# Ledger of designs, part 59: VHH binders against EKC/KEOPS complex subunit cgi121 (cgi121)

Target 1, 174 residues: EKC/KEOPS complex subunit cgi121 (cgi121), of Schizosaccharomyces pombe (q9p7j3)
Amino acid sequence: MILPLFPETQVHVFVYENVSNCAAIHEQLISQNPIYDYAFLDAATILYKKQVYSAIIRALEDRRDEQMKTKTIHSEVILSLSPKTEISSAFRQFSMTKKSKNIVVVKIDSKLTEEEEFERLDKLVEGNRVEFSDEELQKLIDFKVLKKNYKLDPSTLENPLASILSSIALRGYS
Below, E stands for the ipSAE of ESMFold2; O stands for the ipSAE of OpenDDE; V2 stands for 0.75 times the mean of E and O plus 0.25 times the DockQ between their complexes.

## First folded at step 6 (VHH)

Design u11 (framework vhh_7yz9_2; at its last look DockQ between E and O 0.51; V2 from the best seeds 0.00; counts 0 for: pae E 9.3 > 2, SAP .687 > .668)
Fold by ESMFold2-Fast, scan of step 6:
Structure u11 (fold): chain B 174 residues (1-174), chain A 121 residues (1-121)
Amino acid sequence: as target 1 above (174 residues)
Amino acid sequence: QWQLVESGGGLVQAGGSLRLSCTASGFTFSRYAMGWYRQTAGNEREWVAFITKGGSTTYADSVKGRFTISRDNAKNTVYLQMNSLKPEDTAVYYCTARAYSGYLYPTEDYWGQGTPVTVSS
């Protein structure tokens, strides 16, 4: 997908359900294996496509402004989903874990086409790929996790989009 | 103060074999993942092989089936066994060490100075 604010930046987002090898993927990620240079997110934390795009845009803005807090643009996407600037907290909240079952995978600055990235990721991820859509994400979300991560109260939980996007945009103010 | 010292490069004929070694000092080797990259004249460094702290290995498609990465924690050394060498494998080979878990924080990667490998036809 092309982002209006960063039309030069190639972005691919993939969603996998019923992933059986998250422990193996996690081992490769914490080892910093270059073939695994993606943002691997727990789908339990993602409700909307716009949530992912907002984090990507924030990460790209921080890279442009030489304000990145993490090692890679993909790690910065994970940090940017969090309403706080605390790296370990953000990874605990949003990153895939050994126990994850459904994941969202983001690739930025790919030199490959979307089809080529599918072939590559299908070799790494043992699960079923589904469409990156609000409908599919809403089947995988855990609302208790979402509420905790964004500190949503009952009045915002029924329609949390604006609150989530505001939290991402205003990350670091509290 | 840390060091990664590569050895084992040189000139070899196509179809031959070489074993590269990379010995670490100044950090706890067993806590790091290790990798090999290579660079040809006029090109960026490209990834060749990687071994995790737990011993899991991965390889670039261009070397899969021909190269084997391994480690010996007692010797603080990572190896790259290169078999069925081709002229296209001619490059300077670099050893790298990655902290567990630099995935979380912007930790510095450790790099050796490189060892040249020339494969003649």
Scores: ipSAE 0.561, ipTM 0.821, lowest interface PAE 1.8, mean pLDDT 89
Fold by OpenDDE, look of step 7:
Structure u11 (fold): chain B 174 residues (1-174), chain A 121 residues (1-121)
Amino acid sequence: as target 1 above (174 residues)
Amino acid sequence: QWQLVESGGGLVQAGGSLRLSCTASGFTFSRYAMGWYRQTAGNEREWVAFITKGGSTTYADSVKGRFTISRDNAKNTVYLQMNSLKPEDTAVYYCTARAYSGYLYPTEDYWGQGTPVTVSS
């Protein structure tokens, strides 16, 4: 996938449900294994495709402007999902954990086609791939976690997408 | 200060074997994942093998089945056993330790000076 604002950057997003080896993946991530050069998100925290895209765009903008707060573009995506500026908080809020069951995986700067990237990633993730769509994400979301992460209240729950996107866009401006 | 010292490189014929060693100092070795990279003149450094603190291993496709990474925490040493060597394996091999600050945040890479490996036809 090519983003209109970043035509030189190829991005792939994958969704897995019923993942059995999140603990093993987590171990590789904290070890900074180069094979696991992805952003691994807990699907329980993701409600919309646009939420993921907004975070990716924010991360790419940070890189373009030489203002990344984290070391890698993938870690910057995780940070960009959060309304908070603290890196540790962002990772606790949105990153895959050892106990995660469903995940969203983001690859930035891919040199491979989506199919080729999937074949590579499928060797690392033991789960079922599902479509990257709002419909599938809605099945995996934990609304309690979502409300907590973005401080959603009854007034904002009527239009959660707007609130989420605003939180992502305005991070660091409060 | 973190220090890594590689050894074991040299000249070997195709089909031969070498065992590289990397001795670490200045940090708690058992707490960190270790890896081997290699680099040829004019090219970027590429990863070869990786081992977590727990002992889980990963290999580049080009070396799978031929190379084996292992570690000895008591000796603060990581090893790379290289079998069935090919001319294309010729490179300077570097040991690495990757530090992170807490929850999945990458911080710094530490490198040794490298050990040269030459595989003749």
Scores: ipSAE 0.022, ipTM 0.395, lowest interface PAE 4.3, mean pLDDT 90
Fold by ESMFold2, look of step 7:
Structure u11 (fold): chain B 174 residues (1-174), chain A 121 residues (1-121)
Amino acid sequence: as target 1 above (174 residues)
Amino acid sequence: QWQLVESGGGLVQAGGSLRLSCTASGFTFSRYAMGWYRQTAGNEREWVAFITKGGSTTYADSVKGRFTISRDNAKNTVYLQMNSLKPEDTAVYYCTARAYSGYLYPTEDYWGQGTPVTVSS
């Protein structure tokens, strides 16, 4: 997939449920194994496809503008999900942990088709792939976590998406 | 005060071999994963090989079976043995060291200045 604002950047997003090896993946990420060069997100924090795409767009804008705060585009996506600029809190809130059960996986700057990228990723993740869709994400979300992460209240219940996307787009602007 | 110094590059005929070395100073080498990247004119750096602090190795498909990465923690040195060299292996080769600094993704990495390798036909 190519985002309209970044026509030369191919992106793939995958969703896995019932992942049994998040601890092993976590160890490979700590070891800096380049085969694991993806953004691994905890699906409990993701409700909408547009939430993920908006974080990707923000990370790509910051790369374009030489304003990235983290070392890789994939870690920048994780930071970009957060309404706050503080790196360690963003990772604690949104990144996959050793105890995660469902994950969203993002690959930016892919030179492969979606199916080719899936074939590589499927060797790394022990879980069941599901569609990247609002319907599937809704089944995996923890609404209490979502509300805390984005400070949602009853006044935004009709359109929580707009509040979430605004938080991502305007991070760092008081 | 840290340094990564690559050496062993040069001109070699196709089918030949070279061994690249990268010697580290100014940090605790054994706590870092080490890697090699290469760059041809007008292109982005391309990953070649990686070795974890525990010694596990991974290679790009284009070099698998021809290149071997290894490390000697006593000498603070990582090596890249390059066999059966092809003209398309011509590039500047860069050594890198990476560590985790309290985040899941790397927040510290070091790069050398590079060593040129030319493989003639």
Scores: ipSAE 0.006, ipTM 0.360, lowest interface PAE 9.3, mean pLDDT 85
ESMFold2 (binder alone), look of step 7: mean pLDDT 84; pTM 0.852

Design u12 (from yb4 with Y100I S101Y K102G Y103T P105Y T106P E107S; framework vhh_7yz9_2)
Fold by ESMFold2-Fast, scan of step 6:
Structure u12 (fold): chain B 174 residues (1-174), chain A 120 residues (1-120)
Amino acid sequence: as target 1 above (174 residues)
Amino acid sequence: QWQLVESGGGLVQAGGSLRLSCTASGFTFSRYAMGWYRQTAGNEREWVAFITKGGSTTYADSVKGRFTISRDNAKNTVYLQMNSLKPEDTAVYYCTARGIYGTYYPSDYWGQGTPVTVSS
């Protein structure tokens, strides 16, 4: 994917369902193993492609403006999904856990082609790749988790996208 | 105050072996993942080997099968056993302890480096 606001930044997004080794991935991730330098998200928290895209754009804007709050661009993507600026809370809400079953993986500034990243990730993730599409994401979302993370009430349920995107765009700088 | 002290570098001829050690103090070593990086003059620092607190290891493709990373929590030490050394392994080798995931830098610890020269 080419981002209009960041045309020189290469972005790849991968979706895996029925992942059996999330505990092993989580151990490598919290250890900051360089091979796992990706944003590993729990798919239960992601409803739309635009949700991921908005978090990526916000993270890239913060990097451009020298306002990143986390160590890497990938951890900044995870933070950027949260409506709050609190790092620990964002990771609890959106990062994959040992108990995750479906994950969304984001890679920014890859030195590899998309095909090479697929090959590399398939060695790390024991699950089934699916298309990064709204249709596939809507099969994996947990609406209870989504409502809690974005504090959605019944009045916003019919148009959660607008509320989610607003929360991401206005996070922590209002 | 924390410290990482590397040792074991030196001059060795191609095909030889060296064992690097890195001893930690000032933090709870057993709770940290440890790694080795190397840097050649004029180039960026590159990752070589990594070991989690649980003992799982990973290696860069250039050193797989030749290098072995290990740790001894009782001695607060991480090791890099380097076998079948090649001239292209010549570099300054750095030990690192990985901090808390997701926290803003500088959560990582770094040693001062130990030079390794492999003659042809």
Scores: ipSAE 0.178, ipTM 0.604, lowest interface PAE 4.3, mean pLDDT 86

Design u13 (framework vhh_7yz9_2)
Fold by ESMFold2-Fast, scan of step 6:
Structure u13 (fold): chain B 174 residues (1-174), chain A 121 residues (1-121)
Amino acid sequence: as target 1 above (174 residues)
Amino acid sequence: QWQLVESGGGLVQAGGSLRLSCTASGFTFSRYAMGWYRQTAGNEREWVAFITKGGSTTYADSVKGRFTISRDNAKNTVYLQMNSLKPEDTAVYYCTARGYRSDWYPTEDYWGQGTPVTVSS
């Protein structure tokens, strides 16, 4: 995957449904196991591909400008999904938990091809990989979670894309 | 305040074995994941083996089947048993401790000073 403002940066995004080992993955993540150096997101929080890409671009901009608020580029992606700059809140709202069923996995700065990353992730994630597409994401979203995370009212929920992207872009400006 | 003290390094013949130990003090060892990294001259520090608080282990492909990581929480010690050593295993080996704060992001890592291992043929 090529990002116009970051053409040298390798980005891969994977979606898994019906994951049975989220508790094991979560243990590895909180242990900072190097093999698990990815952004593991709860798919219940992600409605659009553009939502994920906007967070990735924001994280890469913050890294370029030496303004990262978290320790790794992957944790910065998780923070960047949040409409405000509060690390613990962002992780509670967007990161995978022990109870997650469907996940979105982001890898930045991979030295591997998409297929090689899939082979690695297939050994770590016990679930079914599905296409990273708006259609597949819309089957996994929890609109109640989305509404709470982005403070959407019922009228905005009918077409939330612009509101979500604006919230990500304007993070830290109230 | 905190300290990680490595021991057990030295010179060994190819095909031989060594056991590295790393004893922690100044923090609650049982709450931290522990790992071993190694560094050769002119190269970046390379991850070797990792053990979680719960005892789950992972290994770099280069050492799988030859190295075993284990921990003894009563002794605040993590071990690296190295078998079937090869000349390319020659490096300075570093112990590390990793944890999380209640705000659910990584804390600062603790690192030992390193212990040299030389494997000759």
Scores: ipSAE 0.345, ipTM 0.699, lowest interface PAE 2.7, mean pLDDT 87

Design u14 (from yb4 with Y100H K102L T106Y E107D; framework vhh_7yz9_2)
Fold by ESMFold2-Fast, scan of step 6:
Structure u14 (fold): chain B 174 residues (1-174), chain A 120 residues (1-120)
Amino acid sequence: as target 1 above (174 residues)
Amino acid sequence: QWQLVESGGGLVQAGGSLRLSCTASGFTFSRYAMGWYRQTAGNEREWVAFITKGGSTTYADSVKGRFTISRDNAKNTVYLQMNSLKPEDTAVYYCTARGHSLYYPYDDYWGQGTPVTVSS
């Protein structure tokens, strides 16, 4: 995948369903184990590929402009999904938890090919890999969680894409 | 004010050993994961070894089996024991302390670096 504004940045996105070891992964993340340097998202919060790409682009813009608020590009992706600028709230809303079952994993600036990252992640994640597609994401989303995270009303919930993308782009200016 | 002070670097013959030390002050050492990074001439800084608050260790493939990271919380010190050194290990070695949060950059710390030169 090529991002038009960041054509030399390598980006890989993976989706896993029925993950049985989220508690173990979470423990490695809080231990800051460098092998786990990815953005681990709860798939219950992600409805569209464009939602993930918008957060990645926002994080890359913040890095380019020397305005990152978190310590890694991967944590900046997680923050960028949130319509608010408060770090702990964003992670509570979008990060994988010990009780997560389906996850979206983002890798930026990989020195490995997509196939090599896949082999690495398959050793870390005990679940079934599925295609990163709107169809697969829509099987894993929790609309109650989505509505709460983006403050969607019933009319917006029928077609929420524009509202979600606007919230990501306008973070902190509502 | 916080400090990380590295020591133990220097010149060594290939096949030799060095022990690097990094002593922390100004923050609660036992709450931090600790790591060693190195920067070789013409290359980006790379991770070498990492030790968690609980003492579990992880190593880069290039040093696995030759380097050992350890910590002494009573002395606020992290160590890197480097054995079977090769000319390719020549680098400036940096100590880092990683805060108790994955997310907040203001609680990560870095030392100034200590040079290691391995002669053939």
Scores: ipSAE 0.176, ipTM 0.509, lowest interface PAE 4.1, mean pLDDT 86

Design u15 (framework vhh_7yz9_2)
Fold by ESMFold2-Fast, scan of step 6:
Structure u15 (fold): chain B 174 residues (1-174), chain A 121 residues (1-121)
Amino acid sequence: as target 1 above (174 residues)
Amino acid sequence: QWQLVESGGGLVQAGGSLRLSCTASGFTFSRYAMGWYRQTAGNEREWVAFITKGGSTTYADSVKGRFTISRDNAKNTVYLQMNSLKPEDTAVYYCTARPYSSFLDYTEDYWGQGTPVTVSS
């Protein structure tokens, strides 16, 4: 997919369910293995496609403006999902863990097509690929996790999209 | 004070072999992942091979099957065995050591000074 404000930036988003090797992937991420240069997110934290796109756009804006707080664009996507600018908490809230079962994977600046990235990721991820759609994401979300991460009231959980997008854009409500 | 010192570069004929070494000092080598990158004239550095703390290896598609990365923790050394060399492998080769989780806070990877490799046709 192309983004209107960043038309030269290749962006691919993948969703995997029932992943059996999250512990192995996590070890590679902590080791900073270059082949794993993706944002690996816990699908329990993602409810909407727009949530992911908003974080990507914010990360790309911060890179454009030379305001990144993390070392890589993919880490900046993870930070950008969080309502607060605190790197460690953002990773605890949104990043894949050894115990994750369903994941969302983001690739920015790929020199490969979406199809070629699927072939590469299918070798790294032992799980079932599903469509990146609101319908599929809503099967994988954990509403208790979502509520905690974005500090949502019970009434807001009924329709949380605007609150989530505002939190991403404002980084802590202000 | 940390240091990475590369050696083994030089001129070699196409089809030949070369072994690069990188010896580390000033940090606990066995706790770091190690990698090799190369920079061709006029281009940015590109990743070549990577070895984790546990010895798991990964290679760029362009060198897979021809290059082998290995490490010797007793000698604080990482190696790159380069076989079936091609003219397009001509580059300056850089050794790097990666602290775990450094992607979180801009902690710089450790880098060597580079060793040139020229593969003649």
Scores: ipSAE 0.015, ipTM 0.418, lowest interface PAE 6.4, mean pLDDT 85

Design u2 (from yb4 with S101T K102S Y103L T106Y; framework vhh_7yz9_2)
Fold by ESMFold2-Fast, scan of step 6:
Structure u2 (fold): chain B 174 residues (1-174), chain A 120 residues (1-120)
Amino acid sequence: as target 1 above (174 residues)
Amino acid sequence: QWQLVESGGGLVQAGGSLRLSCTASGFTFSRYAMGWYRQTAGNEREWVAFITKGGSTTYADSVKGRFTISRDNAKNTVYLQMNSLKPEDTAVYYCTARGYTSLYPYEDYWGQGTPVTVSS
């Protein structure tokens, strides 16, 4: 995938359902194992492809402008999903946990093809890969989690896309 | 003021063994993952082995089956047991500590390195 604002940047996004080894993956992530250099998100927090793309664009903008708040572009993607700039809160809200069942995995600046990354991730993730599509994401979302993370009221919950994208784009400037 | 001090490097013949040690001070060792990297002149550091705070281990394909990483939390030490050494294992070996903090999700500490030379 090529982003119009960052045509030089390679981006891959993968979705896995029914993952059985989230506790093992989580241990590797907090240990900063170099093999696990990806953004591992809890699919319960992601409703739209545009939500993920908006966070990626924000992270790339912050990297371009030398305004990253975290150490890696992948951790910056996780932070960028949050409407606030507090790093610990963003990770608690959006990052995969030991108890996660379904995950979204983002790779930026890959030197591998999408197929090669899939083969690599298939060795790390014990689950079923599904298409990165709004349809598949909507099967995995937890609306209680989404409402809490973005502070959605009943009037926005029925069509939350614009509110979510605004929250991501305006993080730190409200 | 944190420290990572490597030891155990040296000259060894192909097929031989060495055990590297890395002793940590100035931080709570048991809360950090530990790893070994190596570097040859003119090249970037490459990852060799990793051990999480829970004891899970991972190895680079080039050393899998020959090297074993382990830790002793009581001694604040991580070890790399290197068996069946090959000339291409010749490098400076670096110890690293990796952890999560509330302010920055990832932190890195590095030792000064210990040289290993494997003769044919």
Scores: ipSAE 0.014, ipTM 0.459, lowest interface PAE 6.2, mean pLDDT 85

Design u3 (from yb4 with Y100W S101G K102S Y104F; framework vhh_7yz9_2)
Fold by ESMFold2-Fast, scan of step 6:
Structure u3 (fold): chain B 174 residues (1-174), chain A 120 residues (1-120)
Amino acid sequence: as target 1 above (174 residues)
Amino acid sequence: QWQLVESGGGLVQAGGSLRLSCTASGFTFSRYAMGWYRQTAGNEREWVAFITKGGSTTYADSVKGRFTISRDNAKNTVYLQMNSLKPEDTAVYYCTARGWGSYFPTEDYWGQGTPVTVSS
């Protein structure tokens, strides 16, 4: 993938449905196991590809500008999805939990090929990979969760893209 | 270095059958979704059939009920069984390996193509 302003940065995004081992993955993430150095997102919180890309771009901008609030670029992606700068709130809102069923996985700056990342992730994730597309994401979203995370009113919920992207871009300001 | 090598194309009369094979090397085949596309001169490639890494299949309306896609992960091979062939199926058939998503063109691998001609 080639990002504007970050053409040398390798980015991979994977989507898995019907994941049966989220509790096991969550335990490894809590343990800071370096094999699990990815951003594991709950797919219930992601409606659009642009939502994920906007968070990735914001995280890369914060790294470039030496303004990261978290320890890794992957945790910075999770934070960047949130309209607030509160780390604990962002992780509760967007990170995969032991009860998650569908997940979005982001890898930045891989030292492995994409094929090797596929091999690694399929050993870690017990689920079915699906295409990273707006169509597939819309099958996995929970609109109640989306509404709560971005504080959407009923009129905004009918076409929330601009509101979501604005929230990601403007986070960190009162 | 990755490769996709198609085989099994050729000449067949209307109503006949052909089986296309596509063998992959240089990447972890079992982690990729696989597909078949076809192209006639002057037209862009059109999708024919798709199989996910989990074995779920989808087909274009024009071939549904006549074509069957399958895979053998031990042999790093995807197959297209083509039955009840029609002259309209005449095209060059391309095997493709699709990464986690088709949004990025650099993540798709393509074979060189194998020609199929169906005579009336």
Scores: ipSAE 0.000, ipTM 0.107, lowest interface PAE 19.5, mean pLDDT 82

Design u4 (framework vhh_7yz9_2)
Fold by ESMFold2-Fast, scan of step 6:
Structure u4 (fold): chain B 174 residues (1-174), chain A 121 residues (1-121)
Amino acid sequence: as target 1 above (174 residues)
Amino acid sequence: QWQLVESGGGLVQAGGSLRLSCTASGFTFSRYAMGWYRQTAGNEREWVAFITKGGSTTYADSVKGRFTISRDNAKNTVYLQMNSLKPEDTAVYYCAARGYPSLYDLTEDYWGQGTPVTVSS
């Protein structure tokens, strides 16, 4: 995928359900193993494709403007999903955990094609790949988690997209 | 003050072997994952091999089957055994202690000064 305003930046997003090795992946992530240089998100926190893209755009803007708060662009994507600026809180809210079952994986600046990244991730992730689509994401979301992370009230839950996107775009300005 | 000191580099003929060592001081070595990276003039530093604090290892595709990373926590040392060396392996090799992402601890990465390896045809 090519993003408007960042046409030179290659982006791939993968969704896995029924992942059995999240504890092993998590150990590699906290060790900063370079082979795991991706943003590993808990799918329970992601409702829309636009939610992921908005966080990616925000992270790329922060990198462009030399305002990144984390060590890598992938960590910055995780931070950018949060309406708050606190790094530890953002990772607790959105990052994959040892107990995660379904994950969303983002790769930015890949030197590989989407097919090549898929083959590499398929070796790292013991789960079933599904399409990155709103339909598939809506099967994996936990609305209690979503409500808590974005502080949504019941009236907003029927159409949360605008509120979520606003929270991502206005992180650190509100 | 922390320090990582690499040693064991030098000149070797293609097909030969070298063992690099990296000794840590000034921090608790056993808490860190360790990696080896290399850099040639005009290119970015690239990852070569990685070992977690628990001892699991991963390797870049270019060195799989030829290089072996290991560690000795009693000596605060990480090693890179390089076999079947190729001219393409010529680079300055760097040892790194990898901290955690900014999840719970602001632990930073530590880097050594580098040790040059030249593989002649």
Scores: ipSAE 0.015, ipTM 0.432, lowest interface PAE 6.7, mean pLDDT 85

Design u5 (from yb4 with Y100F K102E Y104W T106S E107Y; framework vhh_7yz9_2)
Fold by ESMFold2-Fast, scan of step 6:
Structure u5 (fold): chain B 174 residues (1-174), chain A 120 residues (1-120)
Amino acid sequence: as target 1 above (174 residues)
Amino acid sequence: QWQLVESGGGLVQAGGSLRLSCTASGFTFSRYAMGWYRQTAGNEREWVAFITKGGSTTYADSVKGRFTISRDNAKNTVYLQMNSLKPEDTAVYYCTARGFSEYWPSYDYWGQGTPVTVSS
């Protein structure tokens, strides 16, 4: 995928369900194994494609402006999903854990095609790939987790998109 | 204070072998994942090989089948055995240690580098 404001940046997003090796992946992530340089998100926290794209755009804006708070663009995507600027909270809220079952994987700055990245990820992730679509994401979301992460009240739960996108776009503003 | 000291670099003829060592001090070596990177003048460091604290290994495609990474926790040392060396392997080789963190990413430590020159 090409983003309008970042046409030279290659972005790929993958969704896996029924992943059996999340504990192994998590160990590689906390060890900073270079082949795992992706943003590994818990699918329980993602409801919309636009939610992921908004976090990617925010992370790319922060990189462009030399305002990144984290070590890599992929960790910056994870931070950007959170309404707070606190790194540890963002990772606790959105990143994959050893107990995760379904994941969303983001690759930025790939020199590979989507198919080539899939082949690499297929060797790392033991699960079933599904389409990156709102329909598939709705099957994997945990609304209790979503509500807690974005502090949604009953008035916003039925149509939370605008609230979620505002939280991502306005992170760090009073 | 932490320290990583690389050794074993040098000049070798194409087709030859070298064994690089990296000895750690100032932290509990067995709790860290270890890796080797290399860099040529004017280029960014590129990853070569990685070994987890549990001993699982991964390699860059350019070195698979030729290089072997291993560790000796009793000696606080990680090794890179380089076989069938090619002129393209000429670089400064760097050791890195990656600390355990409950949250990704964790911080890493770097050595000063050891030069390897492979003549044709």
Scores: ipSAE 0.014, ipTM 0.431, lowest interface PAE 7.3, mean pLDDT 85

